# Designs tried in a protein design chat: VHH binders against F-box protein At1g48060. Part 6

Target 1, 365 residues: F-box protein At1g48060, of Arabidopsis thaliana (Mouse-ear cress) (q9lnf6)
Amino acid sequence: MKPQEEEEKNENMARKRSKSSSSLSIPLDIATDIFLRLPAKSVVRFSCVAKHWSSITTAPYFTNSFETRPNLLFFFKEADRFFVVTVPKPNRRPNESVSHTSSQILDSYQTPYPKHSCFTIKTESVHGLICFQRGTKPIVWNPTMRKFKPLRKPDKSWESLTVFLGYDPLERTHKVVAMPCDKASDECRILTLGSADQESWRTVKTNYKHHPSRGNRKNNYGPCRCINGVLYYLAEIDRHRLIGKFAFLGHSNVKNSLPMWVLEGEKKGEWSTYNFLPLSHYDRRLEFHFKLIGITNDGELIYVPNTVFKTFEVIYIDPIRKTFSLVKYEGVADKGFRQRNGLGEDKPLRGIQYSPNHVETLLSL

## First folded at step 13 (VHH; from x6 with E98Q)

Design y1
Fold by ESMFold2, look of step 13:
Structure y1 (fold): chain B 365 residues (1-365), chain A 122 residues (1-122)
Amino acid sequence: as target 1 above (365 residues)
Amino acid sequence: DVQLVESGGGLVQPGGSLRLSCVASGFTFDSYSMGWVRQAPGKGLEWVSDISYSGDTGYADSVKGRFAISRDNAKNTLYLQMNRLKPEDTAVYYCAAQIEITWDNEWEFDYAGQGTQVTVSS
């Protein structure tokens, strides 16, 4: 049964029950199915207007079943406001080497800049959450629910650390992992979000005393990746650099290619490299205006502008098929967007942070 | 190797005009966003204006409508036309490539020049 037919059937059933005027009520499973097919912002709106609907949309079963497509999230601050914009991954097009398309943003909002927050170091988006560091204090963010959750310091004696965010698919829980990064250690701290001891860090030993890499503030790609419940990260043992088990998006010194280390086997930890055409191959003028921030789940390189003037454009390159796609996103950076958000008409947007492969989640922090 | 050389500064009375120039060498000028930042005595850097590689412009509120930025890619030159100058425009003006701001509100550049003094005084 098609989703439209299921929704029509469910609606007709609800109407029939109401007309009967008996001791019947709408079954919970029917209402749940209807809500699972709505966009996240619709679910949030309906949850705000009725206690009954809020009970359905906040239940763990519902929030664990809710899914959206991966998108590109970007955010920036201006004065005392924090702005968040979500843009869709472009739709597949026929086999074309070069394309220029337009799309609309999916959503945007602004919120007061969180007190005591610092967004200089962040993780990748993991199952809809992002974790920031302010010094040694982690802060978890759910962009969909527009909530921040500061966490206790993993260890008051650590003067420097790196925070990672992971997701355990068996438990269906997020885990925040902290490691000291200024000295080698064989201990780390793990905190499970949503547990009864959410503010309680566990100590876990590693196989080696090592030194994980810190996050990179400029490129915003984070120090690690979580793949199927496994954290992969770059670390050092006794001044030797360990090449970790995650994709490394490096800049090439070679004349015509960009090396990328790709994990080909989740269980083996093997690495491979691919030769990619540089951005300058497609247009020499683009290479210093756009920066590489990551790769889509479909394997496309994502280039975003350093500064957003009048238009917001994103470049997607499939390095295997050697295709180039430039997408202009309407509804951001233009005069309408600036007026709606109280932004200056002639001020470029700057200091933008990007998070590719972001999914929406209704998880309550 | 990389050079940004500003010129065109000087002393001018309030209401006057100046045109700043910045000649670039040692990098691919037409691929860079270029702009101007300024520093008044004893103050921090203040962004003035940008022009992207494709010609889109941006202006700080304090100069909008009075200043005009332009570029000539054939001559590797960036310009800033400054009209209706005010005493608060007094500063050293720096030509810069790839102007960006950190979350700590500090300005960063790939390249910057040595600056040219603009003084607006009776």
Scores: ipSAE 0.467, ipTM 0.819, lowest interface PAE 2.6, mean pLDDT 73
Fold by OpenDDE, look of step 14:
Structure y1 (fold): chain B 365 residues (1-365), chain A 122 residues (1-122)
Amino acid sequence: as target 1 above (365 residues)
Amino acid sequence: DVQLVESGGGLVQPGGSLRLSCVASGFTFDSYSMGWVRQAPGKGLEWVSDISYSGDTGYADSVKGRFAISRDNAKNTLYLQMNRLKPEDTAVYYCAAQIEITWDNEWEFDYAGQGTQVTVSS
């Protein structure tokens, strides 16, 4: 019984060392903690790598806990491409009345969008989501996830409508509010995002018939703000301009004044009017080239350019401290940016939309 | 009253050159971005070129390398040098202040002239 047969058996046992892919199963808690500390972009990338990680990053407990700093988001269309750029708010320099600084962008990307799909911006960023409108249909966009969700028409009979995006802090849900704007109406439709029934509009009646404003194409398409679960929007009753108040958990009230209302943080519900120094105070020419888009959470007015040529600059004014800050953002609109993105070198960027105080959300639409 | 008056248009052969001028009055010319838009027969308004208040220039792809925009703030005058003209350049050319585009791709101006006809034909 020849010795040769024993050697072959030993070699075959050595090869079946099964690559126990020690799936380094990071405990769920540890993985969660790690992901909460990562940039949103990284989290999104990781979610694409493994189903297990995706299950963590899509879980409500994770999405609700994931918070980022408010940044300035701007985006524009070029042909069939949608460009999105995120820039950081500069740190305040309390000792300087006038400052000129430079900053890098945080992120930029482009995504294709369907040809002939014109949509209008309706809201600023609300807890990381932005609402558009195409005709009579709302579109919700998550810039972080690079996802668009078209919604159904709120009411088949409505010929003209406006939409607002809000956030309910109690339910921790986004809500889309739709109202007719071609006629005075007390009807409202509400759709809650993230629910299993995302396609159903709930009917709510307001206490008064009114015409909500659709906004102006040149300035802001959606004169609406969501503050602490309350929607404030411009409306008209009997040819009088009003600020509508729509609380998700309460009664809608209409207040009668149009000036730039700043909700003072110290007194819940009190609006103050500020007399701001015009941009012309600092430079006569700025008034013609910059527009006010909003206020930062820390109380600075944000002025952005109407048209961008070779440089992208944003002006921050603190009306209380009377400080002026011009920030040049590098990596936007410059030769390098244009080349990387296949944009013409000598074509100004126009039609830029801005969203101040944008936070990132991992919410799946 | 605000006025923008274009001049320099005319008939030219393919490969020829024209220089358009626009004289502005009634507003602070040096504080505005200025530009040119054109409308060809049966077509919509097309942006051609603009120059910022700081002197930055932009051109449509169709005219890049052939057209040159400039301004003289002391004369409140905007210029468009058009070289190597093509039949496709045939249009009414308008001088405009603060050319903007809406989200819906509609062109808007603070001020615009009456236009000058440019015809490129053999």
Scores: ipSAE 0.449, ipTM 0.757, lowest interface PAE 1.4, mean pLDDT 84

## First folded at step 14 (VHH; from y1 with D104E N105G)

Design z6
Fold by OpenDDE, look of step 14:
Structure z6 (fold): chain B 365 residues (1-365), chain A 122 residues (1-122)
Amino acid sequence: as target 1 above (365 residues)
Amino acid sequence: DVQLVESGGGLVQPGGSLRLSCVASGFTFDSYSMGWVRQAPGKGLEWVSDISYSGDTGYADSVKGRFAISRDNAKNTLYLQMNRLKPEDTAVYYCAAQIEITWEGEWEFDYAGQGTQVTVSS
């Protein structure tokens, strides 16, 4: 009576524990709500974990609903590294004419910077995107997504051009505007980001020939501002600086006054000129160390350092309330920051670019 | 007129020391970050050291631990103590005010002197 029978039984209990990966399918609406409440950094991380989450976070309904507070973004390069730091604007202390405070950074990261790459810096952030220019080619950058998108040359015949970044609130799209800057021209090229034809430049003619300003290396290239879907930029017509409907943040080369152009009334497009006290009024020693980069949404002038040694400090001045706030941001340029990032302890940070009022966007480039 | 006048350069043997001085005039010296840049033969401009208006100091890796920058605001004078000099330190040294770098990696400054020659040779 051959013992053959016993062996067969044991194999079957290989319980196919079908790990029903109960993919806890969080309903789409609940997932959306959760993600909208998360920091952008977290959302980006989640989007990398699962395709279904990525589908949510990349959907227009989500990206359009995702809103963040405006912060100060700055970035610099060191060798082949690109450093990006986000710092919050501190809350106003209404009862103090002069204040010194400290704050932590919100985020910092580094990404590879292509060797021998030179960007013309367009430091203004427009709904979370920043535009650069390499030669005659624009580059759009999403700091939140850590992605760069090189664009095609707007026109093959153009030898010198300037680019601007705008946002159309009606279409909810970013638009890159390119103009020749070597001569007066009535030609513009417009590229709409996010469209299936992202590489197609549309030709638009202006009513007059003009020479858009390219800006300079010290004061950002191609000063422009996008306000409520309107792009304001500096241009010249017949050697006359059209200070027309263009927001000119006059850089303080004027020793005694800071002229600021403010758009009054969204509907009428009226500009008012305000003269503010220079930084030297508060402390003459700061005048050459700090530069004006813009104004916060709540009306404070933002002064940032040209070169950063051991500490990173930003000055906020309310010209109406006549308040002075110096904010030291911890975790930037200090020993710990340098060690974490493999930077020299005694090497100043230079070539820092600043983007005031930067909001985060999850827009895929 | 703005002037920066360097002095203290010369010929020194390897391992030797020099002290450079720069006397500034024509601008508010105490409000500026000051520094030194150098240009070796056949090479581009190289940043050496800076001192901020507040007294913070910075050094290039090539000179760290060997060079010391200091300033005397009362005398409108910038100093660079150079110790343990090497042949690679041979260059014209320029005193400069408000040293910056462009995004392209070019050094810029508001003011600079005429330079002083430092030669390190056996």
Scores: ipSAE 0.765, ipTM 0.913, lowest interface PAE 0.7, mean pLDDT 84
Fold by ESMFold2, look of step 14:
Structure z6 (fold): chain B 365 residues (1-365), chain A 122 residues (1-122)
Amino acid sequence: as target 1 above (365 residues)
Amino acid sequence: DVQLVESGGGLVQPGGSLRLSCVASGFTFDSYSMGWVRQAPGKGLEWVSDISYSGDTGYADSVKGRFAISRDNAKNTLYLQMNRLKPEDTAVYYCAAQIEITWEGEWEFDYAGQGTQVTVSS
């Protein structure tokens, strides 16, 4: 199948849908509300069939609102297949301290397993993208658009590295940061993702020689977080653990320099310890079936199962309000899902990877 | 202080049955998913069956319909009833807690026992 033939077919299909939709008149503000409630795949489909709706879904107001709908993403492999499931964050129920509810998944799909990719060494989801490594070669993934983009190696002489993913809110661009692993360095490589342009790695000096540390794989709570254009990560300098900091403020010369601060691990009194109740406080039976993987943007602790037998359940705990919510997600791990996807009914799902705070994004890689 | 002690293995003819037991101590048994893995001579580890903290079960295709896993939380004991045994079932059977697999395909456990030998031969 040639590209021209596929474009002709898609144009014909879009023309038919546009004619059908044109018989229905909907005010702009109502159409916007409808689109903001739809899954990303539906928004993409509707934007193909009507010019008016396409103008809504591409407007800055809509894309900003759409990209702030955080979800929980999880994925696993079975044989040569790679399965991806997106579940919504539940509605907060502040007038209940303990709740057990059910919800529906937002999306699921499968793709061929990307050979030689290490999905257990991954970044968190940052504005809808996740970065993996294939050895020393980073791979960027947009789970919403179902696309992978391999990047050039940051440095051919590096035998090991750690990658991070950040987002510059002023430039509205993603940055991939690579640092040597297991040796201290004051140099890193930064690549700015572009929509269609050639991308190259640039060298940036940091204020301190350091190296990043890795997170706890069992809890899947990674060593970094990007907040408002600042990448925070765990690092080591002279055998001391500290918090490293990169700022992507849009004013920096990203080729030659980027502000780097060493945070507070060495500066006593700048960090606070918060005592959270353990999961066993809420239900002792759950403490070893569920693992803490992170926090929502709203400050809720997220606990996910290690193994999924017949039901998929996620626990959300607000540690400030002391609320406990267990949500059973329908449409995954049940007999129907397993049958539709050729999964064994008697085999638990295992080796599951999770990415909290995943926003669905229409960005093209 | 954590111990998993398997028992009930032995020599059995093809078509026979055995019941394995695993007595747990040193941890809160009823909050763990428990299971069985086996290792035939010169071969890698093979998952057999497990049972969640809430009683949900899973079985490998090679044993489905022949083996039944169960637990008695009051006795801190895990069981594996093995029926219609075949020579291919010959292995050391290990009791394990929190059976999981890494993305790379390696089995992981929080705890595992010393194992009990099961031999199926005429």
Scores: ipSAE 0.519, ipTM 0.841, lowest interface PAE 2.3, mean pLDDT 73

## First folded at step 15 (VHH)

Design a2 (from z6 with E108Q)
Fold by OpenDDE, look of step 16:
Structure a2 (fold): chain B 365 residues (1-365), chain A 122 residues (1-122)
Amino acid sequence: as target 1 above (365 residues)
Amino acid sequence: DVQLVESGGGLVQPGGSLRLSCVASGFTFDSYSMGWVRQAPGKGLEWVSDISYSGDTGYADSVKGRFAISRDNAKNTLYLQMNRLKPEDTAVYYCAAQIEITWEGEWQFDYAGQGTQVTVSS
């Protein structure tokens, strides 16, 4: 074999080796733009594939820029499994007073239920995070990242406390706020998520005494709303239910009206009272099968089934426009859903918790 | 006044059958999901079965294939056919409207009866 043929073979092998490592490094800016347009699920998947991608998706500039549409998140537990489902809010049909539509789910998954955890929902979904309470300890949850972060007890001396989740729009940080609920107190504990001191509760003294309510055990709508960095909470004095971002359900014995308190003028903290028609106005039978869980950001009341058998339907009512929309979500609670998830065919889904206006966040806890 | 009145309980041998009835009054029966729960001696409340307003049924694993829930809306009556009864089925059976569970796992009802005793013994 002539020496010339070996040199050509070696040069061809060297040329083949040099062509392979053009790692098409997508410029950071382009990669960022691409990821911002992808579903959160896809972004998370990509972040698992390469460290470089992970560095982008975990960066504060990216996490702060990542925005999704508000959706309805709901979840339930079965044995040691935690089921999480996201369904889209339907588009408004302004020209239809009554509509029946179907929709597919956006996402569903199972995750292990935290061991020995019996926690309650204490907060709404706030910029993609939800805070639970296990006894006197808060647990922050990111549904998108499928991560739970247990927090320390806010105060050792507190036997009964409530936990709120807020978002500071100026600092762009989540804050967990804890207050005692057995007594009125002018002290609260605040923990800022993502801070270097993430494990420390800061004591804040308030100008007046707070006595937050724990809410109703049957319907945990979250006893607090965070609006533009301000926490609005239900106090023990007023047995009102929080039903949405800008409204509270008033307690009324009047069967024919739904009194709601609506926040007017966010800066001034002014509230207006409105009387809306109840669900029974549209269909008397529905009132017994559906429960109010909240209000969408665009002002629609959200009603969900009390018990879920074979179908999952949600009712959206615009109380101002007097529109009624029933949405059947395919792929929830049906035979296929149950089979895919290893759930029994003849067992109703129970203990479902709901988080309206849920947005996805890629924030690492 | 809302009333739920259970009947049909009694003593039966293992392998035997009973049919429970619950007559409802004072509320719109046909608009409610109805069901049965039971409490055995020294045990907590256990869900047995539900039937929706639309007729969908659900059963606990312990009774699946043996028990059948049904309703007659014209008579405001809920039924539970219990076949192949076992000693473990011994309990007070309660008729309930709108059986729910809290996040903590506590059973809740809008309405419930006083219960009927079912005893399965040789």
Scores: ipSAE 0.752, ipTM 0.896, lowest interface PAE 0.7, mean pLDDT 85
Fold by ESMFold2, look of step 16:
Structure a2 (fold): chain B 365 residues (1-365), chain A 122 residues (1-122)
Amino acid sequence: as target 1 above (365 residues)
Amino acid sequence: DVQLVESGGGLVQPGGSLRLSCVASGFTFDSYSMGWVRQAPGKGLEWVSDISYSGDTGYADSVKGRFAISRDNAKNTLYLQMNRLKPEDTAVYYCAAQIEITWEGEWQFDYAGQGTQVTVSS
């Protein structure tokens, strides 16, 4: 081909490329990939400034694909304020059996807490959401978006219930499950968040009359865990304590359909056990200062302080490799944090609630 | 058998001082955070002061600058020096281990003593 003809074709492609964006210098697909790697705070800020980018960051594909590393979320009350802090889980270093490191918090904020309100915490963080309960009324919280959404009561006739939060990875939806807690029942209520009628509770019958067991009242959150579309919780049937299992996968709104419910405790041969060394094995002085609150998705045990005086430290233990990691988090509990937030320098932080494996989500409530 | 035995309470004039002591037995004192809570007549429990296993201290606003908490791990003893006492400080003072508060605002302890009466009046 002639040199002039190839040069003109090349110039036309260059000009078309320089004019390819109607509102951005970056192609839309590439911008989407860039936004998916940004911190949630940055994505929210872009959504507030530019409407075109808001259409990208609020689209279902984006919000469903937005990924962050799991973090430790904690929150507490002080006077008329509600404080929320997010700290990162440090990466494990190879060839290191004992580690002491420092890290910075990722984010913190506060919001008014009405002194006449009484909310109870019922769930851990499940795919970025937490559910509170005020009496029989569930309240869903997105800590990333700093939004609360009260839900209709599951059943006006139930005077005592508890709620659980689950996530169906096939439908990519959260499910709020309500059960009576003071008496055995074969009915529960399920509400799907983000559906066409997300405030509509549906009735689901279980294979057995049961009620959920109460968790440890010292930590104030519900005793359930959702793993790959299955909700696990403690239950009682005929005064026996068992582990209940409620699978969400593949379920629909078909009439008379029941989710699979398997009592793992009754089939005790199907359970495996794992014994781990107590915290005192790793450091005797820490035995009563820290409490076990959960397990990371990587299988590490997480120990948090009971009371925070001047420093905030978290312990991560790999029970298989028997490794110990203590992380001191800067920017919380110190003098600067207390002064910035109007907290007393002489009052320990107490009543702290923790949610391991918290991921950031842009889901609009 | 865990025991916490308080002493040093009594009647004192406003502006006076008292030193409370709490002798602990039956547990590893050095590993526990220790502190004081009080209960005035007809009122609920009020946290007064803590000292952690590592020596960090905390004080309620109502006693800050007037009270001083300390511990002697060799003697398994917790102390509260109370200065410039006011009639509002009148209460039963309890020695406690691992003072916590629930989300609902209820105080909890691993161990607590029987209490010692402090009365501040003319």
Scores: ipSAE 0.541, ipTM 0.848, lowest interface PAE 2.0, mean pLDDT 74

Design a5 (from z6 with S54R)
Fold by OpenDDE, look of step 16:
Structure a5 (fold): chain B 365 residues (1-365), chain A 122 residues (1-122)
Amino acid sequence: as target 1 above (365 residues)
Amino acid sequence: DVQLVESGGGLVQPGGSLRLSCVASGFTFDSYSMGWVRQAPGKGLEWVSDISYRGDTGYADSVKGRFAISRDNAKNTLYLQMNRLKPEDTAVYYCAAQIEITWEGEWEFDYAGQGTQVTVSS
């Protein structure tokens, strides 16, 4: 009678051993390499799945190494919702003076509009971050991480201020710079983002007085540019607008030319003046419907729509080659987009803000 | 000089219809998106409808299905057919060129008319 019972016990013990869940622990180095090649959206998703992956993706060595292509980011508000869309810049077609192409969007999402949301865009996208301003308080935004970080007022005594966002390539840190804009001042406040230390405003005295302009509300481009760790800004000096490497002379009486200043020497601050053809040269009507928001890293002027009805189109103009490229982005503002996002079919999208040359960052705010 | 001249306003009973017209001059009408905004007594400016330079149309939720915007570029004229009018539609209606909105939610336009009064009352 005895022998049969022993065999059943041994088989049941053998079955319990085999579920060694070989947690295929991907080596850290391999995981890192894999993640560096993934879209930011995917990396973020993976970070949410496992703590060990999150530890990789949040590490400074990873965040500093994570590089994405510059894209066009735009966003708009509808009621209490914040819509964010990323579209790629198409490749140049060097052999065509005029081209019409279509492209798909890279990513889109909506999020509740933060209760303490800022209403003014003050900065360009700088290494994946954008800074807003609500009154006298800056708000830093990471579109990739979908996070907002409100900052304290830079100075209690300042009634009117402007904020700039820079990146220090040596320290590999973002810095928010604040200056009064109601008066010229040789004092600024600097806050370094991501520092282990309590983020505090540091007072810096400058060698000369700064008087930054708030810019025109119509200008989608921030009143400053960060180039190799140096902030260039529009000053309250005569009607000249300096934008990044390029300064646009506001009201040129010359209807048929776009005067542009180009920074030729970053170290010496030397500027050259060039005259380019305006958008109206290609189509007179377009000038009323598109606005210049900046220049791509490869030297094309970017014109974006003021109001979007059924189609979202962006114009890229190479001012040197005199090429015109109209790119229709599918999946934006169309019926499907509107339905998916709970937007009205017959309501134009308005108040769209644009950030050219936007790169994604996984920086935790 | 740029001019936008509205007409067609008046007194109408609830459920009635009106057709507004706006004649534009002094600018290239066919190159602009055109639209209507209105201001009711004691209220702020409200966007009503737009028609793009391409002929795409947009409507505020409050007027959708009741109002129809159209344009005749040959006549430099913008129209607003208003059907099934309600007392809440009572306002001064303005024809405007290139209606935009600021990030703060303020309406802006390049040009606007003097407006025409629409009164919906029993």
Scores: ipSAE 0.811, ipTM 0.932, lowest interface PAE 0.6, mean pLDDT 85
Fold by ESMFold2, look of step 16:
Formats: C-alpha cells, sequence, structure tokens
Structure a5 (fold): chain B 365 residues (1-365), chain A 122 residues (1-122)
C-alpha cells in the first residue's frame, strides 16, 4: 500500500499512475538518477506531488541507493515536543592544527513527543535509523522521515533487556536485536525491519551464555557499533568483560542460530591502548563543558556541550593528525531559532542527546 | 573539599530587593558554570538562573527581568540580585555548580550549597 499522505497529495492531480499503464516524459532510470542526487527533503517533496515519482522514491532499489554524507544529530525534548537539529560535519583542512570556524545547521524540525515514551537508552545511528527503548519495548526512529515506530515486546516474560540495532548490507535490511540484561542467556530475539507483511521476533541462540553490558546514560553514546554487517557490543561472561560480535552478512533469516565471536578484552596481551591528548591540553575550560560523545567514521573524536546557552559549538579532534577544530553552528540556540520554535529566549537547552555519523534514509517505517 | 556557602537571604516585603552571594572553594571556580535553584515549601526544585564559565546567562520565565545573575571570578563568588520580589519567590535558594537535567527530567548538579532562606511577605 502506498502511504496515505502521498495518496492525499495526489488526489487532485491528473497524472498517470505508475500502476495502471503509466508513461513518463523522462525515462525511469534517468528520473531515478535525478532523485538520487537530491537532498532528502527535496525527494520527499517530489514524492508528495505524484504517484509516479512516489513509486520511484519508495521502491527498495531507490531507498537502498539513496546516500548523504554523515551528519551530527542534536535533539532534545521540551514539554510534549521533540526537537531535532541536523548539523554538518565540517570539511577539515589537514594543514591546520587548530581552527575556529562557523557553519550553518542543515535542518531543524519539531514533532510531538510519543505519549508515555521516555527515551533513556539509544543505539548509535545505523544506516539512518536509531533505536530507543522504553522499558522492554523498542522504538525505532527515522529522523529523515520524521517517524517513530514502536515495536512489539521481544518477550513478555523478560523484565529487562538491552536493544541493539544492526544492518545487513548483503540483504540490505536492518535488524533489531534484543537480549536479556539481568541474567546471562544464550537466547536473543531478532526482528527484521521492512517486512511489510509481517514483522515478528524470532529466537536465536548465541554461542555463549552472556549478558550485554549496559551503556552509560551520562555519556551520549550507545553500547554498540555496527560495522559492515557485524554488530560489536560489550558483554560479560561470568565476571570478564568481553567484546561480542554478531555477523549479519546473509543471516537475516536464520532461525536456529547466529554465530557470535567473542574477543577476550581484559588480558593485557589481547588489547592495545592509545593515549589521546586531553581536551584541557587545548583549552583548560573545555574539559568541564564538553563531553566526548563518540568518534566519526574517519576517526575524529567528537566533543559536544553539556548545556547550550546562546551558542552551539562542537569540537572535533583528530588524534592521529593532532588537529583541533571548534565549529560554531549558527541557526540554533540563538534568538531566531528560539522564536521559530516557541522556546524561551533565556532558557539554556538541556538534556541534549546526540547521534554522530547519521546518514539520511528514506526507509518507510 | 568543595564548599558553597550562600548568604544574603532574609525577610522582605513584596516589591523589595535582596542580593544573594555564594562563596565557593575547593574547585576551580572560573572553569565552572554556576547557578541558583530554589525550593518553595512543599515543592520540588526549580531552576532559577545560571551563568556559564564565559558569562552567558539564563533565566527562568518566572524571574526574567527581575533577577540578575553575575559572578566575580577573582573572589570565587556568585551573585543573584533579586528585585521586585513577589510572595511566589519565597523559597530556600541553593547555589549550585554545573546544573543539568536528566532525560527523565530530574535536576542534577556537581555541587550544591546548604541554601539561604528568602521570605517575601507583608
Amino acid sequence: as target 1 above (365 residues)
Amino acid sequence: DVQLVESGGGLVQPGGSLRLSCVASGFTFDSYSMGWVRQAPGKGLEWVSDISYRGDTGYADSVKGRFAISRDNAKNTLYLQMNRLKPEDTAVYYCAAQIEITWEGEWEFDYAGQGTQVTVSS
């Protein structure tokens, strides 16, 4: 079924349908190339105008091919509203060891905060989606399409769990993985997103009884990473902290088992350490007002403010090239932004959550 | 050890003024954001105002235009000038360092003082 919004937008248009002997003035492959080069908000606007264009932009081959550069999401809640801001990663010049620059935000919007939801634990952004949980109920978010999708509980008998989000690049599907976190278990639940007919949790056994380590709520980064179809997460077996990994490559429909590789993490000979210069090395005051939130795909450390008064600044440090970049983003936290969004002019923005390495996706939830 | 000592509270009539002071010790004052929270009788904590390490200020709507926050880094002292006081301003006022709010909506801070009573009544 086509989205109700696109159908409503096209009711008064006398355009040929893509379903019943449609014809286009532009060949389909050329139209697809044009749309792939547009920003996500432009693609959404074209999809609302005509069903022919909507059928192109909602098809799996298009949504799987759509790509933007990674951005930083900045989001917070105020009363019953959820505010989202997208800021670009700056282009760094390798010949500068210290820089202070300004940039503009890419986009901002607000949406109703889902009723009775408390976004306490989040995953990293994985192929444009983020997963939260409220108690034992997972909630998937597509910031590009501005949609939240609550999922069914993975298991009614679990009193606590941790949710992970992964992506299988071979099958081009997202996976939501849930594990009990109060007791060691060799059983988890996996749900494949985008199964339009049925979305259900399936039980998968792991190679080891373990439990995942909880993420740190005070540090705004998730408990896992998904890299090239492999989910990496911190785990505990007995009293040892380990890195668990699950390979999703071609395994999305596995019913009986999912291979898990465990790396020993606490032995001295099994790990390397690397010392990075502290933030105070560059400016002693920054250490108390910025927090490490994560690392870009290119290896840059990302530091974000705890509280945003009148300016929004982000620090990017490349520990290998030994570079420091402070970027002031205009169009957020200032008087204009606050007035456009009905926020108090003199209230700092607080309780801010961040999601680095976010790419846009047109996946319909 | 960290210490925040508030002073300057008292009893005033509506429309009156008070100036609160908070003397800090045991940490690098000029590197911290500082502020004020208050608790009226039988109520939870309410954020009033804060001032960042570089001097940016914020105010709750209930006090904007009437209160002015400032700091003297040389004296490790935080101030709150309170003008045109109302009975609704009656509370214990706490000096705090690094005022934050959790995603669940709870106020947190690294340090807080013992508080000073402000009473606005005829």
Scores: ipSAE 0.513, ipTM 0.838, lowest interface PAE 2.3, mean pLDDT 74

